# VH-VL binders against q0atu2: the designs that were tried, part 124

Target 1, 119 residues: q0atu2
Amino acid sequence: MLDKKARIRTSREYRNVFEKGKRLSGRFLIIYYVENALDNNRFGFITNKKIGMAVIRNRIKRQLRAIVREYQGQVKNKHDIVLVARAGIGKSSFEGMEKDYIAIMKKAGLFARNANKID

## First folded at step 6 (VH-VL)

Design m34 (framework fv_ivicentamab_arm2)
Fold by ESMFold2-Fast, scan of step 6:
Structure m34 (fold): chain C 119 residues (1-119), chain A 119 residues (1-119), chain B 110 residues (1-110)
Amino acid sequence: as target 1 above (119 residues)
Amino acid sequence: EVQLVESGGGLVQPGGSLRLSCAASGFTLSSYAMNWVRQAPGKGLEWVSIIYEGGYTDYASWAKGRFTISRDNSKNTLYLQMNSLRAEDTAVYYCARGLSEPGYSFDLWGQGTLVTVSS
Amino acid sequence: AYDMTQSPSTLSASVGDRVTITCQASQSIDSWLAWYQQKPGKAPKLLIHKASSLESGVPSRFKGSGSGTEFTLTISSLQPDDFATYYCQQYDNYSYPELTFGGGTKVEIK
């Protein structure tokens, strides 16, 4: 599970990331990201009804949070990052989502070269 | 017109070092993932290294620790620093631009520069 | 790491022939495969990306097909300009960061 401090919670904070941030698309994920003025990273997650039924959307949210938590130690500090699940994500495996996350974070330059993953 | 031009190849003794350059024109190099690909005389293509749009890097397992990919955005130039060179590193080295489509195919190539490692 | 097995290594053909080159991946790469043409002394040229998407300026006689582990490049009516070496390349960068080329297929005059 992600710590409360590592979560984007308010509509204002999400709006800031969308308006001021950069956007990169992966196979199953889109990320929006911007440097923040805090001492930590914050993550937001968006899964819409186009993905599928509530059971599928809830599974996707849990799996994305688990992936983000696993690789948190590799993420460059001081960023607000919002993950938006694309419609096709419902057909992906956990491994598929994990690989997409790693690839898009590398593209963004958000992975630190010598960082260790937390867990 | 978009173009990549390699330079810096030549004869070097085993254990020596060499730095290759790849000058980009007609496009901004930092907006793309850039790659080095080599080809030994009479042999096939072999991927060496990538620098992603955000600056993160990856290497072929045999290149890790000996080769370093980098770029200078102010000069719009890509580099490959090669250390501890071996006879097996003898090849034409190509600079190639990655077409971003979750992964990378190579839509633009330079002419190549020959590196000969010989005692 | 993905092994990319390309066959045949050498193919002899005449102008007007239908030529087929096969590429096998050791595990699924979905559609993340490109085909390149290389002439002696020249850099490779991208022909096809995402298994079947033809690049601008590439003649329609070139067709790519396949998904998963088996891929094919077909030249429907071989022209003199098509005698070259062809390479496939997997770029399922999400599964493994290393990009891997096949061994190449030399298409030569019969």
Scores: ipSAE 0.087, ipTM 0.728, lowest interface PAE 4.5, mean pLDDT 87

Design m35 (framework fv_ivicentamab_arm2)
Fold by OpenDDE, second read of step 7:
Structure m35 (fold): chain C 119 residues (1-119), chain A 119 residues (1-119), chain B 110 residues (1-110)
Amino acid sequence: as target 1 above (119 residues)
Amino acid sequence: EVQLVESGGGLVQPGGSLRLSCAASGFTLSSYAMNWVRQAPGKGLEWVSIIYEGGYTDYASWAKGRFTISRDNSKNTLYLQMNSLRAEDTAVYYCARGLSEPGYSFDLWGQGTLVTVSS
Amino acid sequence: AYDMTQSPSTLSASVGDRVTITCQASQSIDSWLAWYQQKPGKAPKLLIHKASSLESGVPSRFKGSGSGTEFTLTISSLQPDDFATYYCQQYDLYSYPELTFGGGTKVEIK
């Protein structure tokens, strides 16, 4: 699990990302990202009802957290990043989600220059 | 008026190096994924490299290690550094703007610049 | 690398003819396919994106269709201005790390 300090937890924190951050869309994910004044990155996750039942939404959320956790060490510091799951994500594989995450993070330029090869 | 203008092409010996430039006008390069695409004389189109909006770069498998894509935001210019050039690198090199959806189709092209690698 | 097979390589036709060009992907690219037109000595021009969406200013006689692995570009009634080389391109970076063009189809006058 992601450390509590690495998570966006409050409505205010989410609003700040949505209002001040940049938005990029992938196949299964939309990300909002903005620089923060911290020494660490924080991640937020949003799954809407259109994705499916609560069980599905929770599964997706767990999978996204796993993906983010795997690559968090390669993400540029001082960012708040919110992942919004798109409707089609429920039909995607874990690998698909991972690929989409990587792709959208590439677009955003959120991987550190010294990051390992990501594809 | 939105346009791309390549320059820097010319004759170079095998093993030589060359840097191509692509000057953008009417739009901001860093807001788009920019690409290099080449076309050997009488042959088809071949994708070379991309620099995403965030600055991340990718390359065709054959281009890795010899080609480097970059941009200068202050000059609104895209570059392609080509090293260890070979005869088969002879081609017209185009810069092309990619539309994010969430992959990239190329809606804007330069006129191309000819690179000839020959002894 | 993933392959894009475009056929035919060359097509001879007359003005008014219905022309069909096919593009086959080695694996599914969903609808992330673009079609380009290129005339001699000129840069390619984007005609269609997302398999079937016409770019602004492109005549309605151009139609893109297909999804997954099979795609087609159809010119319902070939015009003099349409003699050119056409390329398909997959841009599903989600599935493929590289962008790939088809081999091209030269549409020439019969």
Scores: ipSAE 0.224, ipTM 0.801, lowest interface PAE 2.0, mean pLDDT 91
Fold by ESMFold2-Fast, scan of step 6:
Structure m35 (fold): chain C 119 residues (1-119), chain A 119 residues (1-119), chain B 110 residues (1-110)
Amino acid sequence: as target 1 above (119 residues)
Amino acid sequence: EVQLVESGGGLVQPGGSLRLSCAASGFTLSSYAMNWVRQAPGKGLEWVSIIYEGGYTDYASWAKGRFTISRDNSKNTLYLQMNSLRAEDTAVYYCARGLSEPGYSFDLWGQGTLVTVSS
Amino acid sequence: AYDMTQSPSTLSASVGDRVTITCQASQSIDSWLAWYQQKPGKAPKLLIHKASSLESGVPSRFKGSGSGTEFTLTISSLQPDDFATYYCQQYDLYSYPELTFGGGTKVEIK
């Protein structure tokens, strides 16, 4: 599970990410993300009713938290990131969600840079 | 007109180093994932490396530790630093622009630059 | 990385023929496949992405189809400009970040 300090918890904080952040879409996930003034990253998770029944939405949310936790050390510090599950995610495997997350985070520039050298 | 122009290829001895350049015009390089793809004489296409929009990098397993992809946004130029060159690295090296989807196909290619590794 | 197998490696055809090139992935890649055309001494040119989405400026005689593990590129009425080598490329998320090209299919004059 993610530390409580690493989770976006309030409506105001979610609104800030949606209003001021950038958006990037993957196959199963959309992320909204903005730099914060804190010393840590915070994550939010949204699964809406178009995904399916509560049991499916709860499974997806739990799996996304597990994925984020596993790759937390790879994420650039000082960001608020909200993951929104797309309608098709209910038919994805755990590995499929994980691969989508990694790809989106790389595209967004949110994973730690490795050897982006000039010269 | 959007264009990519490679340079820096030539003859180099085994164990040597070489740096390739790819000058972009008509678009902003940092807005795209940029790639290097090579083709040995008379052979097929082989993906080498990517630098994502956000600056994170990935490499083909055989290229990791020897090749480094980078970009200079002020010069709108992509680079490939190649170290510990082997005869098997002899190829035309293309820079290619990634069309962003889940994963990347390549919608724009340079003309290529020939690297020959021989004594 | 997923293996990509193209067949045939070479085919001979006449102007006006229907030509079909196949590409097989070692594992399912959904629809994340592109087709390229390469003429001697030139860089590859993107023809089709997402298995069936034709790139702007590419003649309508080119058609991509398939999903999962088996894909085809069809040229409905071969023209002189179409004698070239064709490559498929997978860009499936499950094989990410490594991208894989097929071995190529050379379309020659009969």
Scores: ipSAE 0.262, ipTM 0.787, lowest interface PAE 3.8, mean pLDDT 88

Design m36 (framework fv_ivicentamab_arm2)
Fold by OpenDDE, second read of step 7:
Parts: sequence; C-alpha cells; structure tokens
Structure m36 (fold): chain C 119 residues (1-119), chain A 119 residues (1-119), chain B 110 residues (1-110)
Amino acid sequence: as target 1 above (119 residues)
Amino acid sequence: EVQLVESGGGLVQPGGSLRLSCAASGFTLSSYAMNWVRQAPGKGLEWVSIIYEGGYTDYASWAKGRFTISRDNSKNTLYLQMNSLRAEDTAVYYCARGLSEPGYSFDLWGQGTLVTVSS
Amino acid sequence: AYDMTQSPSTLSASVGDRVTITCQASQSIDSWLAWYQQKPGKAPKLLIHKASSLESGVPSRFKGSGSGTEFTLTISSLQPDDFATYYCQQYDHYSYPELTFGGGTKVEIK
C-alpha cells in the first residue's frame, strides 16, 4: 500500500487535480496531473461502475496501486497524479496495465530523467 | 502561426475508400490529442475519432471498423482512412486539436475537406 | 456515450438582445463542457471550455455557466458578429470512446 502522505484522499484534493491539472489518455488509463507545493508526489485512483462489479473494480484499483508503487521512485517530484480506469481495463492483464501506465507517464513527461525499469 | 490544413476530400462511390490528410504547422501533432469531426450538409457537428498523445485511438460507435485514424510524426500529419463509404458519410471533415488542459476541447480547427459519397 | 440535448434549435433575436442557449447532458459531466461558434462555410471556433472558462480573444459578453447536467451559454448583448450557430460539446472525466456535440442552436436575425 502507498504511504498515507503519497495518497490523494480528499474530495478537495481530487477537485484541484481535475480543475488545474492536465489530462492524458491511454489505452486503459486516463491520468490527470498537476504540480503540487509538497516535497512528495500524491496518487489518486478512480474506478467507476462502468468497469464492472465491485470485485473487479477493487482488483483493478489494487493492481493500479501496485503499479504506481513499483515506479513511484522514478516519477518526478511535486506532482499530484490521479489515475482513472477506462472502460475495458477489466479485460486487460496486469502487464497490459503496466505497459499502458509506463507509456502514458512517459508521454506526460512525468518520469525522472534518470529513471530506469521503464524501457 | 499554428494551423491545420485538411486535404484528400472528393467524390467517391458507395463502397469506396478515401484517405484524408491533415497537415499541422506551428506545433507538434503528437503532443496533442487530435480529432476528426464531420458535418453533413446543413447538419450539426459529429465527432468521428481521436488519436491521443500516447498514440492510442478511439472512435465513435458508428465509425468503428470503417474508419481508422493515424498520424505520421515525421510529417506532422494526421490521417483518416475511410472504407466502405456510404451516402450518409457525405460531409465536410475537419481535423481539430484537442487541449490536454483542462480536457479535450478543440481549440484549433482546419478549414475542412468535403467528402461526397454518391453513385 | 452521453446524450447532449441543446435548445432551442433556432433562435431569432435582434442586436442588443440577451440570448440564452441551454445544453442538457443525460448524465453528469461535472464541468467538462465546451461551447463553439460556427459561421456558414467556416470551421467551428472554441468559445468556452470547462463550462465557464472563456477562450482568449472571445468577447466578455459571452458567458458559460452550469455544472453536472445543465449548462447555459449567454450572450449578454447580441452583436452583429454573433449571428451564427452554436454547439455544446462534452468531454467528461470518465469518457467513453465518444465525444458528443449538442444538436446546435442557430441564432438568426429577427
């Protein structure tokens, strides 16, 4: 699990990202991201009923948290990032999700210059 | 100055194919979500397809299987391959740039290119 | 995809009039709505994004408001240059592979 300080938790925090941040869409994910005034990154996760039943949604959220945690140290600092699961993600493999995450984060320029494990 | 210029429109018979081009200048296509939007004579605007910054594509439900959006980064050009054309596909086809912030509103449009499907 | 119902389809008005156009979404789209202006033979022009954010160069007489499922475009004092067709367009947070335009509203001279 992500540390508490690395998580977007309040509606206000989510709203700030949606209103002031940039949007980038991938195959399975949409990311919203904005710079914050903190010394750490914060991540949020959104799944909706269109993805599937609660069991599926929870699985997807768990998988996304695992992916984010894996690459957390390679993301540029001072960002709030919200991951929104797109319809169809429930049919994707973990590797597919991971690949999509890496691709979209690269395109957004959110990985540090010296980041590894993202090739 | 930034601009989009569509080309490739013309007269085609039902069942025929046509590929439209949209040349961008003043900005990099791959940095934006690019769209095709069409407008039948005397009718409203209808979204056709999008290619996101990451290269993934989406389509209107009616367009799936017949239309293919793509881009050539080396030419800074957007394409729309249209197959199995029907009379109801007759329209002016616009390419439009979608903003990544706050969403994908279309802030830049080409002049449009007319596609006429008729026997 | 979300359905967008735009009303009225046609609106006759005079210079100086206050004009209001409504766009209703079948589901909540938060504030992810844009308004466009289109003149005959021309491409659409973005006027407002995020429901109420005015694009650069757009006159202040244009105002977008609303959230959720109900949105309005208001022209406080109609000018000769404003006679055109206007469209709303949604792009919500949970976008399906479809972006939807309203049916359009033609603002014509009375």
Scores: ipSAE 0.406, ipTM 0.851, lowest interface PAE 1.5, mean pLDDT 91
Fold by ESMFold2-Fast, scan of step 6:
Structure m36 (fold): chain C 119 residues (1-119), chain A 119 residues (1-119), chain B 110 residues (1-110)
Amino acid sequence: as target 1 above (119 residues)
Amino acid sequence: EVQLVESGGGLVQPGGSLRLSCAASGFTLSSYAMNWVRQAPGKGLEWVSIIYEGGYTDYASWAKGRFTISRDNSKNTLYLQMNSLRAEDTAVYYCARGLSEPGYSFDLWGQGTLVTVSS
Amino acid sequence: AYDMTQSPSTLSASVGDRVTITCQASQSIDSWLAWYQQKPGKAPKLLIHKASSLESGVPSRFKGSGSGTEFTLTISSLQPDDFATYYCQQYDHYSYPELTFGGGTKVEIK
């Protein structure tokens, strides 16, 4: 689980990331990200109805949170990052989501150099 | 207008080192994932290494530990440091720009520079 | 990790012929495949990305098709400029970070 301080919780905070942040698309994920004025990173998660039924969306949210938690130490500090699941994510495996997350974070410059957990 | 020009190739003894350069013009290297792709005489194309938009790097399994990709944003130049060279490394080395799809195909290539490893 | 097999390795053809080149992946890559043309002494040129999307400036006689494990590049009416070696390249998510090229197909004059 992610600690409370590591989560984006309010609509206002999500809007700030969407309005001021950069956008990068992966195979199953889109991230929006912006530098914050805090001492830590915060993550948000969005799964829309195009993904599927509530049970599928809830599974994906749990899996994405687990992935973010596992790679939390690799992320450059002081960022607000929102993960948006694309429609096709429901067909992906956990490993597929994980690889997409790593690839996107490396592209965005948000991971420390050569910080691949699978190493 | 947009161009990639490799240099630094030549004859090297087995076990030697060589650094290749790739000068970009008409665009900014740091905005793209940049790659090295090689081709042995009369053989096919083989991917060597990538430096992502954010500055992170990945390598073909056979290149890890021997080859290092880097870039100098102030000079708009990409590099490949090659150490512990073997006869099997003899090839034309191409610099190639990654088209983010979000994976990578290569939409711009340099002319290539020949590296010959022999005694 | 993914093997990319092209066939045939060489092909003899005449101007005006319909030429077909096949690329097979050892595992499904959906549509994440590009095709390149390489003329002697020159760097490769991107023709097609995402299996079937033709690059700007590439003649309409070039067509890519397929998905999953079998892909085809077709040249409907071969021109003199088309005598070259053609390569496929996978960039599937599950093979990340590996980018794998096929062995190439040389289209030579008959």
Scores: ipSAE 0.268, ipTM 0.781, lowest interface PAE 3.5, mean pLDDT 88

Design m37 (framework fv_ivicentamab_arm2)
Fold by ESMFold2-Fast, scan of step 6:
Structure m37 (fold): chain C 119 residues (1-119), chain A 119 residues (1-119), chain B 110 residues (1-110)
Amino acid sequence: as target 1 above (119 residues)
Amino acid sequence: EVQLVESGGGLVQPGGSLRLSCAASGFTLSSYAMNWVRQAPGKGLEWVSIIYEGGYTDYASWAKGRFTISRDNSKNTLYLQMNSLRAEDTAVYYCARGLSEPGYSFDLWGQGTLVTVSS
Amino acid sequence: AYDMTQSPSTLSASVGDRVTITCQASQSIDSWLAWYQQKPGKAPKLLIHKASSLESGVPSRFKGSGSGTEFTLTISSLQPDDFATYYCQQYDEYSYPELTFGGGTKVEIK
């Protein structure tokens, strides 16, 4: 799980990222991202009804938070990033979500260095 | 209008080094993931390396440690530094522009530059 | 990286023929496959991406089909300009970071 300071929590903060941020799409994920005026990164997570039942959406959210936490040290500082799960994510493996996250973060220029799970 | 032009190919002895260049015109390199793809005489296409929009890089497993992809945004030019060259590296080297989906297909290619590694 | 097996390696055909080229992935790549045409001495040209999406300016006689592990490129009425070598390429993120091409299919005059 991510610390309180590293989470986007309010509707106003989510709106700011959607309205002022850039958008980039991956296979299972869409990210919206914008630089912030803080000393840290903040992440938000959105799973829609199209993904499946609440138990599936909650599992996806937990897995995405775990992935973000694992790679948080490689993310360029001072960004608000919202991850939106696409409809097909419910059929993905954990590894699939992880690889999609790494790919989209590299495309966005948000990784401070190359991030590979396999050494 | 939109074009990629490779240069820097030539004859080099085994163990030698060579730097390839790829000059882009009609578009900005940093807005795309750029790739090197090679083709040995009479053989098929083989992916070598990618530099993502944000400047992060990945390589084919056999290219790691010997090849380095880079770009100079001020010159709008892509590079491939090739070290410890072997006879098996003899090929036409193409630079190719990635069409951004979750992964990449290649919508624009240069004409290629021939690298011959021979004693 | 996923293995991409392309067949046949060589195909002989006449103008007006319907030709089919097959590409098989060792693992499911959903629809993340592109097709390229390459003429001797020239760079490859993108024909189709996302298995079935025809690139702008590519003639409608070219058709991509398939999903998962089996894909086909069909040329419904072969023209003189179509004698070339064709390659498939997977770009599924599960194969990260590698992009893999098929071995190629040379379409020759019968």
Scores: ipSAE 0.052, ipTM 0.702, lowest interface PAE 6.3, mean pLDDT 87

Design m38 (framework fv_ivicentamab_arm2)
Fold by ESMFold2-Fast, scan of step 6:
Structure m38 (fold): chain C 119 residues (1-119), chain A 119 residues (1-119), chain B 110 residues (1-110)
Amino acid sequence: as target 1 above (119 residues)
Amino acid sequence: EVQLVESGGGLVQPGGSLRLSCAASGFTLSSYAMNWVRQAPGKGLEWVSIIYEGGYTDYASWAKGRFTISRDNSKNTLYLQMNSLRAEDTAVYYCARGLSEPGYSFDLWGQGTLVTVSS
Amino acid sequence: AYDMTQSPSTLSASVGDRVTITCQASQSIDSWLAWYQQKPGKAPKLLIHKASSLESGVPSRFKGSGSGTEFTLTISSLQPDDFATYYCQQYDYYSYPELTFGGGTKVEIK
């Protein structure tokens, strides 16, 4: 569960991220990301039909939202980030998806440098 | 054309400090994840540390708190600050460029610089 | 961190021989494995990544195979330039951030 303000909702907003953003591929995830003009981050989630049936897609989407929420404090502010699940994600564990998310966010420079040591 | 050249190795006593440098030419260092890998005389390869494209850093468990990886983008140079050196840190230290995949393999290596920790 | 075990630690071979080196991971790493060649006094050189993808400029006599926990590097017809130590390296996401090398296999003249 992410806050309402932290979610990308409209197709127009998703299109903006896809068209103007950068792309990074992980093992189970692809992220698209762009700076926004807001004072907060916003996240979008796409689990398309290549993954499997609605029950599987909805479980994965819930797990991805939980991962994003857990690491929200480490993400550099003012970004719109869309997570797209790859077809193989259905066979991944929660821990596998979590590690893939951390790896791609670090690659993208979207995690604050050693954020947990700033304080 | 594309190369990495390490320097700064030498003889240091236990408890001492040493800073290694790795000068990159033919490519932009900040576009890659850069790594330090060491090899004790007659032994195998051991990963030490990484600085990701975005500047986040990670370390081998034994290196945390003693070693610090950094880079100076204006000088196109990678560094490894080594503190509280021990005899078991004696090794040839290589800088290596990460080949971008979910994880990293190393497609370019420097020649290495020898660090000897001895009284 | 995942343990990577290479076997044999040393092997003796003649020019023209078929050489096979094995690498075992303590847990499944899918295909996230690289192979390196290192000659005495020199830095390692990447030969293969993603278990079987030959690096540009590497002779076709080198082949990587395997997935999961068991991997092999095969040199189909050993050349004088191939006497070296070979290392495998895992880079699976489950072991992040740790990157683990095998112990090495020295291929020496019989």
Scores: ipSAE 0.080, ipTM 0.731, lowest interface PAE 5.8, mean pLDDT 88

